# VH-VL binders against Jerky protein homolog-like (JRKL): the designs that were tried, part 23

Target 1, 218 residues: Jerky protein homolog-like (JRKL), of Homo sapiens (Human) (q9y4a0r168to385)
Amino acid sequence: LQPEQIYNADETGLFWKCLPSRISVIKGKCTVPGHKSIEERVTIMCCANATGLHKLKLCVVGKAKKPRSFKSTDTLNLPVSYFSQKGAWMDLSIFRQWFDKIFVPQVREYLRSKGLQEKAVLLLDNSPTHPNENVLRSDDGQIFAKYLPPNVASLIQPSDQGVIATMKRNYRAGLLQNNLEEGNDLKSFWKKLTLLDALYEIAMAWNLVKPVTISRAW
Key: E = the ipSAE of ESMFold2; O = the ipSAE of OpenDDE; V2 = 0.75 times the mean of E and O plus 0.25 times the DockQ between their complexes.

## First folded at step 8 (VH-VL; framework fv_patritumab)

Design w07 (from t02 with heavy chain S54G, light chain K36T T100L; at its last look DockQ between E and O 0.02; V2 from the best seeds 0.00; counts 0 for: pae O 7.8 > 2, placed apart)
Fold by OpenDDE, look of step 8:
Structure w07 (fold): chain C 218 residues (1-218), chain A 120 residues (1-120), chain B 113 residues (1-113)
Amino acid sequence: as target 1 above (218 residues)
Amino acid sequence: QVQLQQWGAGLLKPSETLSLTCAVYGGSFSDYYWSWIRQPPGKGLEWIGEIYHGGETYYNPSLKSRVTISVETSKNQFSLKLSSVTAADTAVYYCARGDYEYFGSYFDYWGRGTLVTVSS
Amino acid sequence: DIEMTQSPDSLAVSLGERATINCRSSQSVLYSSDNTNYLAWYQQNPGQPPKLLIYWASTRESGVPDRFSGSGSGTDFTLTISSLQAEDVAVYYCQQYYDLPYTFGQGTKVEIK
């Protein structure tokens, strides 16, 4: 397989409505001095090939199936692949759906566009949220997932945190930029921030992650 | 490229107030937290506090009662005041830019430092 | 406060050899919600401010040579210089930014043997 045919996916949590102040981490919660804890959270899964040139749409898991901010927006038209789960966590069902309905088709399309064989491997860390690798296989068997041992995964993907961190920094920076452009006070800006707004910003943040940042993570 | 230039008095007597200013050039002042960090001669680093362009401040509890950090956004400058200095406050003081995700700051750009000596 | 402890205090390594510096935090600096380690490494030369080397435990700052690498998670972290060069003689500091106040390790002096 070529680097173009090798993919990796990783999940991370995001408190998307945390204020742009110095946030304290207290018991795993996003807190601001003098303010209540912000618990608006989503799970984001990033996926890209080894070259970094193919970045899949972010997979985002939220708590609400139909957020208020989605009232006039079809989930299919979002800049991310949105799923819902009671705890806003990735689970086996969501991952499988993502793999079958999003990962496989997008990878096929990309490889076809590059004139490459429609064969690919998705390298994953061992996680309880990931289905058995035997069920993560395309109908033709050409695209499949493979789990890496924890010790090996850490060695070959040392910069995974960097990729995710870069995305999150871009997200925060983007929101702050929006605030400046709107001329609103900071508190008002964050109060009116919707999940829909956040998803667009997250997608943009992911898009801004450079391929070299991703390729270096391998 | 971002540059931090700092200035202030380097010699103080006990009980006086330390005053330093840091000016930021070549970057967005409003996008980052700005910190003061000090280093006694031959010793490690101690974070003093940080400020956001909006005036939001956070201080090291060990120094909170004596420290004031302020910002002048129109000049892309922020300053440090440390009152009631003693010999223990003798150190090289650095201003630094705090890059951060949601939580915390690591420091990617630093001033050259200002030696402040407290002597009777 | 989160206490940061480095080991060793000083390290003498031959040119071209591997240098390993350890840093331990009194509590985890891994944020479980985003699965990131809020840990940075700095290099400081005499008379100069610290220079950022690594952030997020393992991400190299731009311009930092490949021979520098960071690893670890939770409470135990390591800075590795795969092949020590003459210009690498310096004091190295780890720093947590998981919680306020930010705290640094006491530093590790790296010298040529």
Scores: ipSAE 0.015, ipTM 0.558, lowest interface PAE 7.8, mean pLDDT 88
Fold by ESMFold2, look of step 8:
Structure w07 (fold): chain C 218 residues (1-218), chain A 120 residues (1-120), chain B 113 residues (1-113)
Amino acid sequence: as target 1 above (218 residues)
Amino acid sequence: QVQLQQWGAGLLKPSETLSLTCAVYGGSFSDYYWSWIRQPPGKGLEWIGEIYHGGETYYNPSLKSRVTISVETSKNQFSLKLSSVTAADTAVYYCARGDYEYFGSYFDYWGRGTLVTVSS
Amino acid sequence: DIEMTQSPDSLAVSLGERATINCRSSQSVLYSSDNTNYLAWYQQNPGQPPKLLIYWASTRESGVPDRFSGSGSGTDFTLTISSLQAEDVAVYYCQQYYDLPYTFGQGTKVEIK
């Protein structure tokens, strides 16, 4: 298999209303009064191939099936793949749905567009939240998942803390940029920031992660 | 079994601030919207606003310049403040639990109501 | 605002007979992507808070007798009490939760003949 055909996915929590300390230094405050940042969490899963040339849409797991902020949005054109779970945690059912309905078709389309065999492997850690390898296969068996042994995950896992940290840094920088350009104070910014706004920002942040950053993490 | 207990001053003078509190017992405070709804004497129901346990609020535009809804999550409580009251604000005020899972709330649990009368 | 209009304003029905309450919204409360109607029905006894009967236009809340049913879609909705009981004497409200602000119908008072 070529590096284009080798994928990795990794998960992180995002407290999407928790602004960086730069805002606190600028305004002398870290949070907007009346907001409780710890209750505003989603789970994000990044997935890309070893070259970084194919980055899948972020998979985001939130609490609500139909978040208020999505009301007027065509969910088919969301900048992320959104799933819901009561605690905003990735679980076996969501991972399997993502694999079957999003990962396999998108990888097949990408490889076809590059003239490569539609054969790929998704390298994962051995997490209780991930389904067994037996169920993570395409119908033809050519696109499948393999779990990494303990003690090997950090050596081969390109979506590790480096890639995730870069994405989160891009997210915070983008929020700061927007806030400063619009002249909003910290209080007004917190009250106006919706989940939808955060999803667009984190999607942009993911898009800004360069392929070389991903390939270098291997 | 979820129970909502509400309290606050029932008699106000014009220009004062209405202040009511609702405490939630026997159920989760997390992952719901909490609403205030009022009913003027002999009239129908008017939704005032809602708050998510983490602080996100939505208000009826007709009242939003005067309304503040707050949470005290550590106490499983939320509150209503309505400033600059007039006789038109005389009503029974209810707290209620709303759905979080979808785009809007229907209300499955209600407080008993608090009559607030505004007089000169 | 979505205006909710109920008819009739009051209704007198004999025990055991069918009561029908209509609710019309000024615009559709059907969300096409999930094909659900964002409409609820409430019963309010004198001196009591409203009690949820029906949500999503036709889904009965737990503990509500099956003589209560909801139907309709889009802008036109109906609450039916198939066999009126003495305890069903109350005021009934429809409520939309499709758009903010959430709005209620003016109420329909149901009485025994």
Scores: ipSAE 0.230, ipTM 0.682, lowest interface PAE 4.3, mean pLDDT 84
ESMFold2 (binder alone), look of step 8: mean pLDDT 93; pTM 0.955

Design w08 (from t02 with heavy chain T57D, light chain S33D; at its last look DockQ between E and O 0.09; V2 from the best seeds 0.00; counts 0 for: pae E 12.4 > 2, placed apart)
Fold by OpenDDE, look of step 8:
Structure w08 (fold): chain C 218 residues (1-218), chain A 120 residues (1-120), chain B 113 residues (1-113)
Amino acid sequence: as target 1 above (218 residues)
Amino acid sequence: QVQLQQWGAGLLKPSETLSLTCAVYGGSFSDYYWSWIRQPPGKGLEWIGEIYHSGEDYYNPSLKSRVTISVETSKNQFSLKLSSVTAADTAVYYCARGDYEYFGSYFDYWGRGTLVTVSS
Amino acid sequence: DIEMTQSPDSLAVSLGERATINCRSSQSVLYSDDNKNYLAWYQQNPGQPPKLLIYWASTRESGVPDRFSGSGSGTDFTLTISSLQAEDVAVYYCQQYYDTPYTFGQGTKVEIK
């Protein structure tokens, strides 16, 4: 397999209403001075190939099935793949759905466009949220997932953290920039920030992650 | 079992501001939207607005200019302010719990209601 | 705004008989994505807040007797009491939560004949 055909996915939690400047996360809660703790969290899964040139749309797991901010927006037009779970956590069902409906088709399309065989491997760490390898396989068997050995996974994790950290930094920077542009006080901005807004910003943050940042993580 | 307790002044003069508070007991405050609904005597129900613990709020356009709903998460309370009241604002006001999972609210738990009378 | 219209305004039914209340919305409250009708039914007794009976047009709230049922889709909905009991005397409201502002029907008063 070529680096273009090797993918990795990793999950991270995000308190999407927490702004970096004056907000701290204490005991799993986002706290703003003078404000009560807010627990608006999503799980984000990042996936890209070893070259960093193919970044899949982010997979985002939220709490609500139909968030209020989605009312006027077609979910198909979201810049992310949105799923819902009561705890806003990745689970086996969501992962499988993502693999079958998002990962496999997007990877096929990408490889085809590059003139490569439509064969690929998704490397995953050992997580309880990841289904058995046997069920993470395309119909033709050419695209499949493999678990990384614990010793190898530990080596890749720091790199993954770098990519995720960069994305989160971009996200926070983007929010601050938006706040400055709107000219609103931080409190008002925070109050008005919706999940939809956050998803767009997160998507932008992911897009700003450079391929070299991803490739170096391998 | 979830209980909503509400309180506030029941008698107002025209142009005054209506102020009501609802406290939530026996359930998760952060997992639901919270609404105010009113009912004039002998008439139907009118939705006023709703708020989430994060401060995200939605209002009936007919009342938006005069209505403010606020939330105090630390106390599991949310409040209603309606400014410039007239006789038309005389009603029983209810706080109610709405769903968070979907983009609309049906109301499974209600406060007992507070009669607010606006008279000169 | 989505207008909700109930019919009839009042209904007198004998004990043990079927009571039928209709509710029509000015536009569909069926969401195509999840194929759910964003429609609820409430019962209100004098001096009490409304009580949720049905949500998603046909799902009965916990604790609600089996004699209450909701049906319909799109713009036309029906609340049925299969066998009217004395305690069922009340005003009933339909409510859409498909779009804000949430709106209620004008109510139907159910009485014993």
Scores: ipSAE 0.815, ipTM 0.912, lowest interface PAE 0.7, mean pLDDT 93
Fold by ESMFold2, look of step 8:
Structure w08 (fold): chain C 218 residues (1-218), chain A 120 residues (1-120), chain B 113 residues (1-113)
Amino acid sequence: as target 1 above (218 residues)
Amino acid sequence: QVQLQQWGAGLLKPSETLSLTCAVYGGSFSDYYWSWIRQPPGKGLEWIGEIYHSGEDYYNPSLKSRVTISVETSKNQFSLKLSSVTAADTAVYYCARGDYEYFGSYFDYWGRGTLVTVSS
Amino acid sequence: DIEMTQSPDSLAVSLGERATINCRSSQSVLYSDDNKNYLAWYQQNPGQPPKLLIYWASTRESGVPDRFSGSGSGTDFTLTISSLQAEDVAVYYCQQYYDTPYTFGQGTKVEIK
């Protein structure tokens, strides 16, 4: 298999209403100056190939089936793959649905466009939220997942502390920049920020992660 | 006005697979979750599961090992399969539209119901 | 699972009189973030599917007569029919939609005395 056929995915939590460096996190909450409690967390899953040339749309797990901010928005053109779960956690069902309905088709299309065999592996660390690897394969068996031992995973996994940290920094920097440019005070900005706004910002933050940042993490 | 029309075989033998289909008319298929709910004779209502037009699905844990709900979005249809039926699966089966704001589903439109009897 | 318990199991009320049905959940169905009770009420006539009456504990569905009202919060809820009509003879169910699996009460049969 070539590096373009080797993929990795990993998960992180995001408190989408928090500014960088001026916040505290208590019991899964984010506290912001001027606010008593902001309890809005989503789970983000990043997926890219070893070259970084194919970054899949982020997978986002939120609490709402169809968030209030989506009512007048064309959900067919969301910048992320959105799923809902009451606690905003990735689970086995969501991961399997993403793999079968999003990962496999997009990887096939990418590899075909590059003239490569439509064969790929998704490398994962061991996690209780990931299904058994025997069920994570395409109908023809050519695209499948494999769990890595913890020591190997930490050496190879590009979506770990470096790539995810860069994405989160880009997200928070973008929020801060928007706040300053709009002239809002901090309270007014946080009250106006919707989940939809956050999804567009995190999608832009992921797009700003350069391929070389991803490939060097491998 | 939304209307749900359901059909499928009403008489099964033990160990067979129950298969029902529901077609949705007169409304958006993509903005709602779609549920199957059953009512055994003389008993209350039991939620079986729900599905979104994307294929995202959720199931009652009591039935999860035997149940599959699927969609045919191009036809505005969703279906129920319940494998390995026994006499305990005898019930009227309803399809329903699930409305919501953030999470959960309450059911504002229902099919007429299909009596499924498992004999042996 | 959130258990839903209705009382009484059966209720006989004279035409034009008030009928009251209670529903209790084993856990709160009030979501603090939006301050809404995730509770609905349904009417089921013999041989018919259930019909939605009330959602969010107190919001009447379109086309439901004003004599139907819902109240309560947290774990304790009430459906009230202020002036019973002949067409209100049915079985009534409460339903929580706070957590999966969504669960229904066992039903309350309302009859005319």
Scores: ipSAE 0.000, ipTM 0.500, lowest interface PAE 12.4, mean pLDDT 81
ESMFold2 (binder alone), look of step 8: mean pLDDT 93; pTM 0.958

## First folded at step 9 (VH-VL; framework fv_patritumab)

Design c1 (from w02 with heavy chain G98S; at its last look DockQ between E and O 0.05; V2 from the best seeds 0.00; counts 0 for: pae O 6.6 > 2, placed apart)
Fold by ESMFold2-Fast, scan of step 9:
Structure c1 (fold): chain C 218 residues (1-218), chain A 120 residues (1-120), chain B 113 residues (1-113)
Amino acid sequence: as target 1 above (218 residues)
Amino acid sequence: QVQLQQWGAGLLKPSETLSLTCAVYGGSFSDYYWSWIRQPPGKGLEWIGEIYRSGETYYNPSLKSRVTISVETSKNQFSLKLSSVTAADTAVYYCARSDYEYFGSYFDYWGRGTLVTVSS
Amino acid sequence: DIEMTQSPDSLAVSLGERATINCRSSQSVLYSSDNKNYLAWYQQNPGQPPKLLIYWASTRESGVPDRFSGSGSGTDFTLTISSLQAEDVAVYYCQQYYDTPYTFGQGTKVEIK
């Protein structure tokens, strides 16, 4: 398989109303100016190929099925692939739906566009949220998942701490820049920030992660 | 079970600011939107706005320039301020609970209401 | 804003007979993606806050008697009381929660003949 045909996906939690400077993290919660305690969290999954040239639309798991902030937005026009789960955690059903409905079709289209055989592997760590290998396979068997051994996953996972950390830095920087451009103080900014706003910002942050940052993680 | 207790000033003069507070007892505060709804004497219901634990708010556009809803999660309470009142703001004001899961919600628990009279 | 219109404004029904209240929205409150009608019905007795009867157009709230039922979809909705009891004398309101601002019908007063 060529590097274009080798993908990795990794999950992280995001407290989307927290800024990096002047915040306190207490027992997994964030405190920011104007709001005493922030529990607003989503799960994000990043997926890209070994070249870093194909980054899939972020998968985001939030708490609400139809968040208030989404009402004026067509679900098809979201900058991310949104799913819901009561705890905003990835689960077996959501992972399988993402694999079947999003990953496989998008990888096929990308490989076809590059004149490559529509064959790919998705490298994953062992996680309770990941289905058995036997069910993460395309109809023709050409696109499939493989679990990395625990002793290897920590060493060769492309969407590792470095890639995720870069994305989160880009997210925080983008929030600060938007606040500065609007001329709002931090308290006003925080009152206005909705989940939809955060989804556009994190999608931009993911797009700003350079291909070389991803490819060097391999 | 779940109980919403509300209080605040009942008699105001034109141009003053209405201030009401609602406290939640016997149930979860964090996983709900909390609304204010008013009813002028002998008339129907008008939704004022809602707030979530995060401070996220949605207001009725007809009142948006005058209304502020705030939340104090540590006390399980939320408050309404309506500025520049006139006689048209005379109504019974209710606090109410709705869930977070969909674009909007119905109201399953209500406070007992506070009559606010605006007169010169 | 979505305008909610009820009919009739008032209704007099004999004890034990059927009462029917209609509610119309100025635009559909059916969301195609989840196939849910964002519509609720409330009962209000004098001096008390509204009490939830029906949500999602046809789901009866826990503790509400079986004689109350909701039906309809899209823009046209009905609340039915199959056999009116004395305690059912009240004003009834429909509410849409499809879009903000949430809006209510003008109310229908139900009285005994």
Scores: ipSAE 0.673, ipTM 0.845, lowest interface PAE 1.7, mean pLDDT 87
Fold by ESMFold2, look of step 10:
Structure c1 (fold): chain C 218 residues (1-218), chain A 120 residues (1-120), chain B 113 residues (1-113)
Amino acid sequence: as target 1 above (218 residues)
Amino acid sequence: QVQLQQWGAGLLKPSETLSLTCAVYGGSFSDYYWSWIRQPPGKGLEWIGEIYRSGETYYNPSLKSRVTISVETSKNQFSLKLSSVTAADTAVYYCARSDYEYFGSYFDYWGRGTLVTVSS
Amino acid sequence: DIEMTQSPDSLAVSLGERATINCRSSQSVLYSSDNKNYLAWYQQNPGQPPKLLIYWASTRESGVPDRFSGSGSGTDFTLTISSLQAEDVAVYYCQQYYDTPYTFGQGTKVEIK
C-alpha cells in the first residue's frame, strides 16, 4: 500500500470553554490568571493519511443530543461530525458509525481523485473505545482497520508532542485572534463562546495542521 | 433530593436593579440549564432566561436589554440581575431546573419563589 | 414568539368526572429531527410554584398520578384528568419549549362543580 493509502486516527479531550490568555497560550495552559477555569470537555478524534494530504473531517463527541447553540444551524452543515454520549466519551457504537459512514466514503473519494486503487488501512492503537477489527471493514473488504501493538502505536499516532499539540495550539491562537477582532474584553468573549463557535474554531485549527507535521509523526 | 433555594431583596424603587440568587442542593449543578421565570400577581408565567455552567445564556427578547444571568459553579449558584425596574416588574420570581439534552427547557424543579415589589 | 392559547379559561367539573384542557400553539412545536413535541403541562396550587405534570406532550413526570394524561401533536394538545379529585383544584398551564422565548399558556382554573 502507498503512504496515501495508510491512515491513522487518535483521540484527545478538549476543554473548549477554558479562558485562554496570551501567557496561557504560550505555555500551553488553558487557565487564565485570576479567572475561574470553566471545564467543558468534548472528545475530538482526528484522522489523516501518512502523507498528511488527506485530513478527514473531525469527529467530535459531546454530551447533549441537541445542543442549544445548534438551533439555527443546519446540522448537515456542521464543520465536524458530531455525536453525543452521556459522558462525552468516544464509544464502540460511535466509532463504528464514523468508520462506516465517514471514513470509508471519504477515503474512497480521495483515492479515486489520486488515481490510486480504492484500498486502504486504518492503523489504530488497541483502545477500549475501538471496535473489534472484524467489524471495521468496507463491504468489499478493501478498506479496513488494523490494530497495532501498544509500543508501536505511540510512534504513528497524533500526540501531545506533534499533531494533536499543534491542533490545540492553533485552536487557542484562533480564539485569541477572534477576541482581538471583536474588541471584547477577555471575560465577555469566553462567557459568550458557544459549542458551535468552538466546533468551527477546532475545525479551522485542524485545517491549519500542515501535511509535513502529520507525515513526520510516522 | 434536589432543592432550589432563592434569596434577594424583595422591595425596590423604580430604576434600581433587581438582584436574586438561587442555590442548588441535593443534586448535580452540572449538565442542567438553570432558568429564571416570573409571575406577576394574579397573572401567568413569563420565562426570563436560562444559563448553563459554561456561561452559555439565552434570554427572553422582551427583557434582553436589561437582564443578566450569571453562574457561580464553585458555589452551585446562579443569579438574576434586572436593571432599571418599574412597577411592571413586580412579580414572584422563580428559579428552575431543566434537562440539557435537547433544544428546549421544561422545568422539573422549582424554587419556592421570591416576591419582588417595585414601588410605583 | 410562539403564542400559547388555553381553553377554557375556567372549568368546573364534578368530583370523579373527567376534566379536559386544550392548548393551542401559534406554530408547530414538533421537531422533525427527533419527532418530539416540545410541550409541557404544569399544575399550580395557590401560593405554590408550578409543578411539572407532563413533558414531550404525553410523558408523565415521575410521581404524577395516572389520572393525568397528555395527548396531541403539532399545534393542538390536551391535558385530561380522568377522574377529578379534590386535590386537583388548581390552575393548569401548558408550556412550549420548542424555541426561545419559552412561553406559557394563560392558564386554566379547574374547580369542583
Scores: ipSAE 0.098, ipTM 0.651, lowest interface PAE 5.6, mean pLDDT 83
Fold by OpenDDE, look of step 10:
Structure c1 (fold): chain C 218 residues (1-218), chain A 120 residues (1-120), chain B 113 residues (1-113)
Amino acid sequence: as target 1 above (218 residues)
Amino acid sequence: QVQLQQWGAGLLKPSETLSLTCAVYGGSFSDYYWSWIRQPPGKGLEWIGEIYRSGETYYNPSLKSRVTISVETSKNQFSLKLSSVTAADTAVYYCARSDYEYFGSYFDYWGRGTLVTVSS
Amino acid sequence: DIEMTQSPDSLAVSLGERATINCRSSQSVLYSSDNKNYLAWYQQNPGQPPKLLIYWASTRESGVPDRFSGSGSGTDFTLTISSLQAEDVAVYYCQQYYDTPYTFGQGTKVEIK
């Protein structure tokens, strides 16, 4: 397999209302001085090939099944692949759906466009939210997932942490920039921030991650 | 300190629509879910539904067909409508703040309650 | 729906003695992802709304006396009043918030013997 045919996916939690300048994350909670902890969290899954030239749309798992903010927006037109789960966590069902309906088709299209064989491997760390390898395989068997041993994953995925960190930095910077442009106080800004807004911002943040950042992570 | 004030008609006839409103003071309206809970006289508690500022709503399936919860963020208010009331809907209705972490809600602040009596 | 069952329905305890209320859920309210029990306890006085005592099965709400404690995991939970005081006479409810609809136990009336 060529680097174009090798993919990696990793999940991370995002408190999408947490702004570094005013909000701190303590013990997994977003806290604002003088206020109770707020945990508006989504799970984000990043996926890209080893070259970094093919970045899939982010997979985002939120709590809300049908946010009102989505009323005027078809979920298919979102800049991310959105799923809902009661805890806003990745689970086996969502992952499998993503793999079958999003990963496989997009990878096929990409490889076809590059004149490469429609064969690919998705490298994953071992997580309880990931289905068995046997069920993560395309119908033709050419696209499949492989789990890395924890010891190997830790060596390869530090780079993933860098990628995710960069994305999160971009996200936070983007929000701050938006706040400045709007001229509102920061507190009012994050209070008014909707999930839809956050999804667009995080998508932009992901787009800003350079291919070299991703490729170096490998 | 967070305070919830609620109001609405306390006496209804069968088939009418129950309408209650809850106003939130002294706290961040946008950061929490907000629930309605009722308690028939001498009985336990029944969760009716909850709403977020985004309009995201969850209803008790037992009441879903008759219940509408709405939010008016600009006023820090949320409302309950229960259609086609019967005597079985006689209860003290509470609005409450839903605290949460990952999912689910427990209720840390409550309104004083509104007795709604349905009688012919 | 997750059914919550409390026991006993009523409890008479002498002042200064321990009161124990049990709550059982029809299914586990322990969430594996955060390893928390989605269970709360409330105290309700006549003519008043319920008051939150315990959440996450064992965490006391601010302002709640130390004599109140919550324990248990999965499907079996217990509210304990280590030394019953006169002001503790009330009806107590457990509530699961693991899944919608959120459901309450039927309540336990605590009285002074």
Scores: ipSAE 0.016, ipTM 0.575, lowest interface PAE 6.6, mean pLDDT 89
ESMFold2 (binder alone), look of step 10: mean pLDDT 92; pTM 0.953

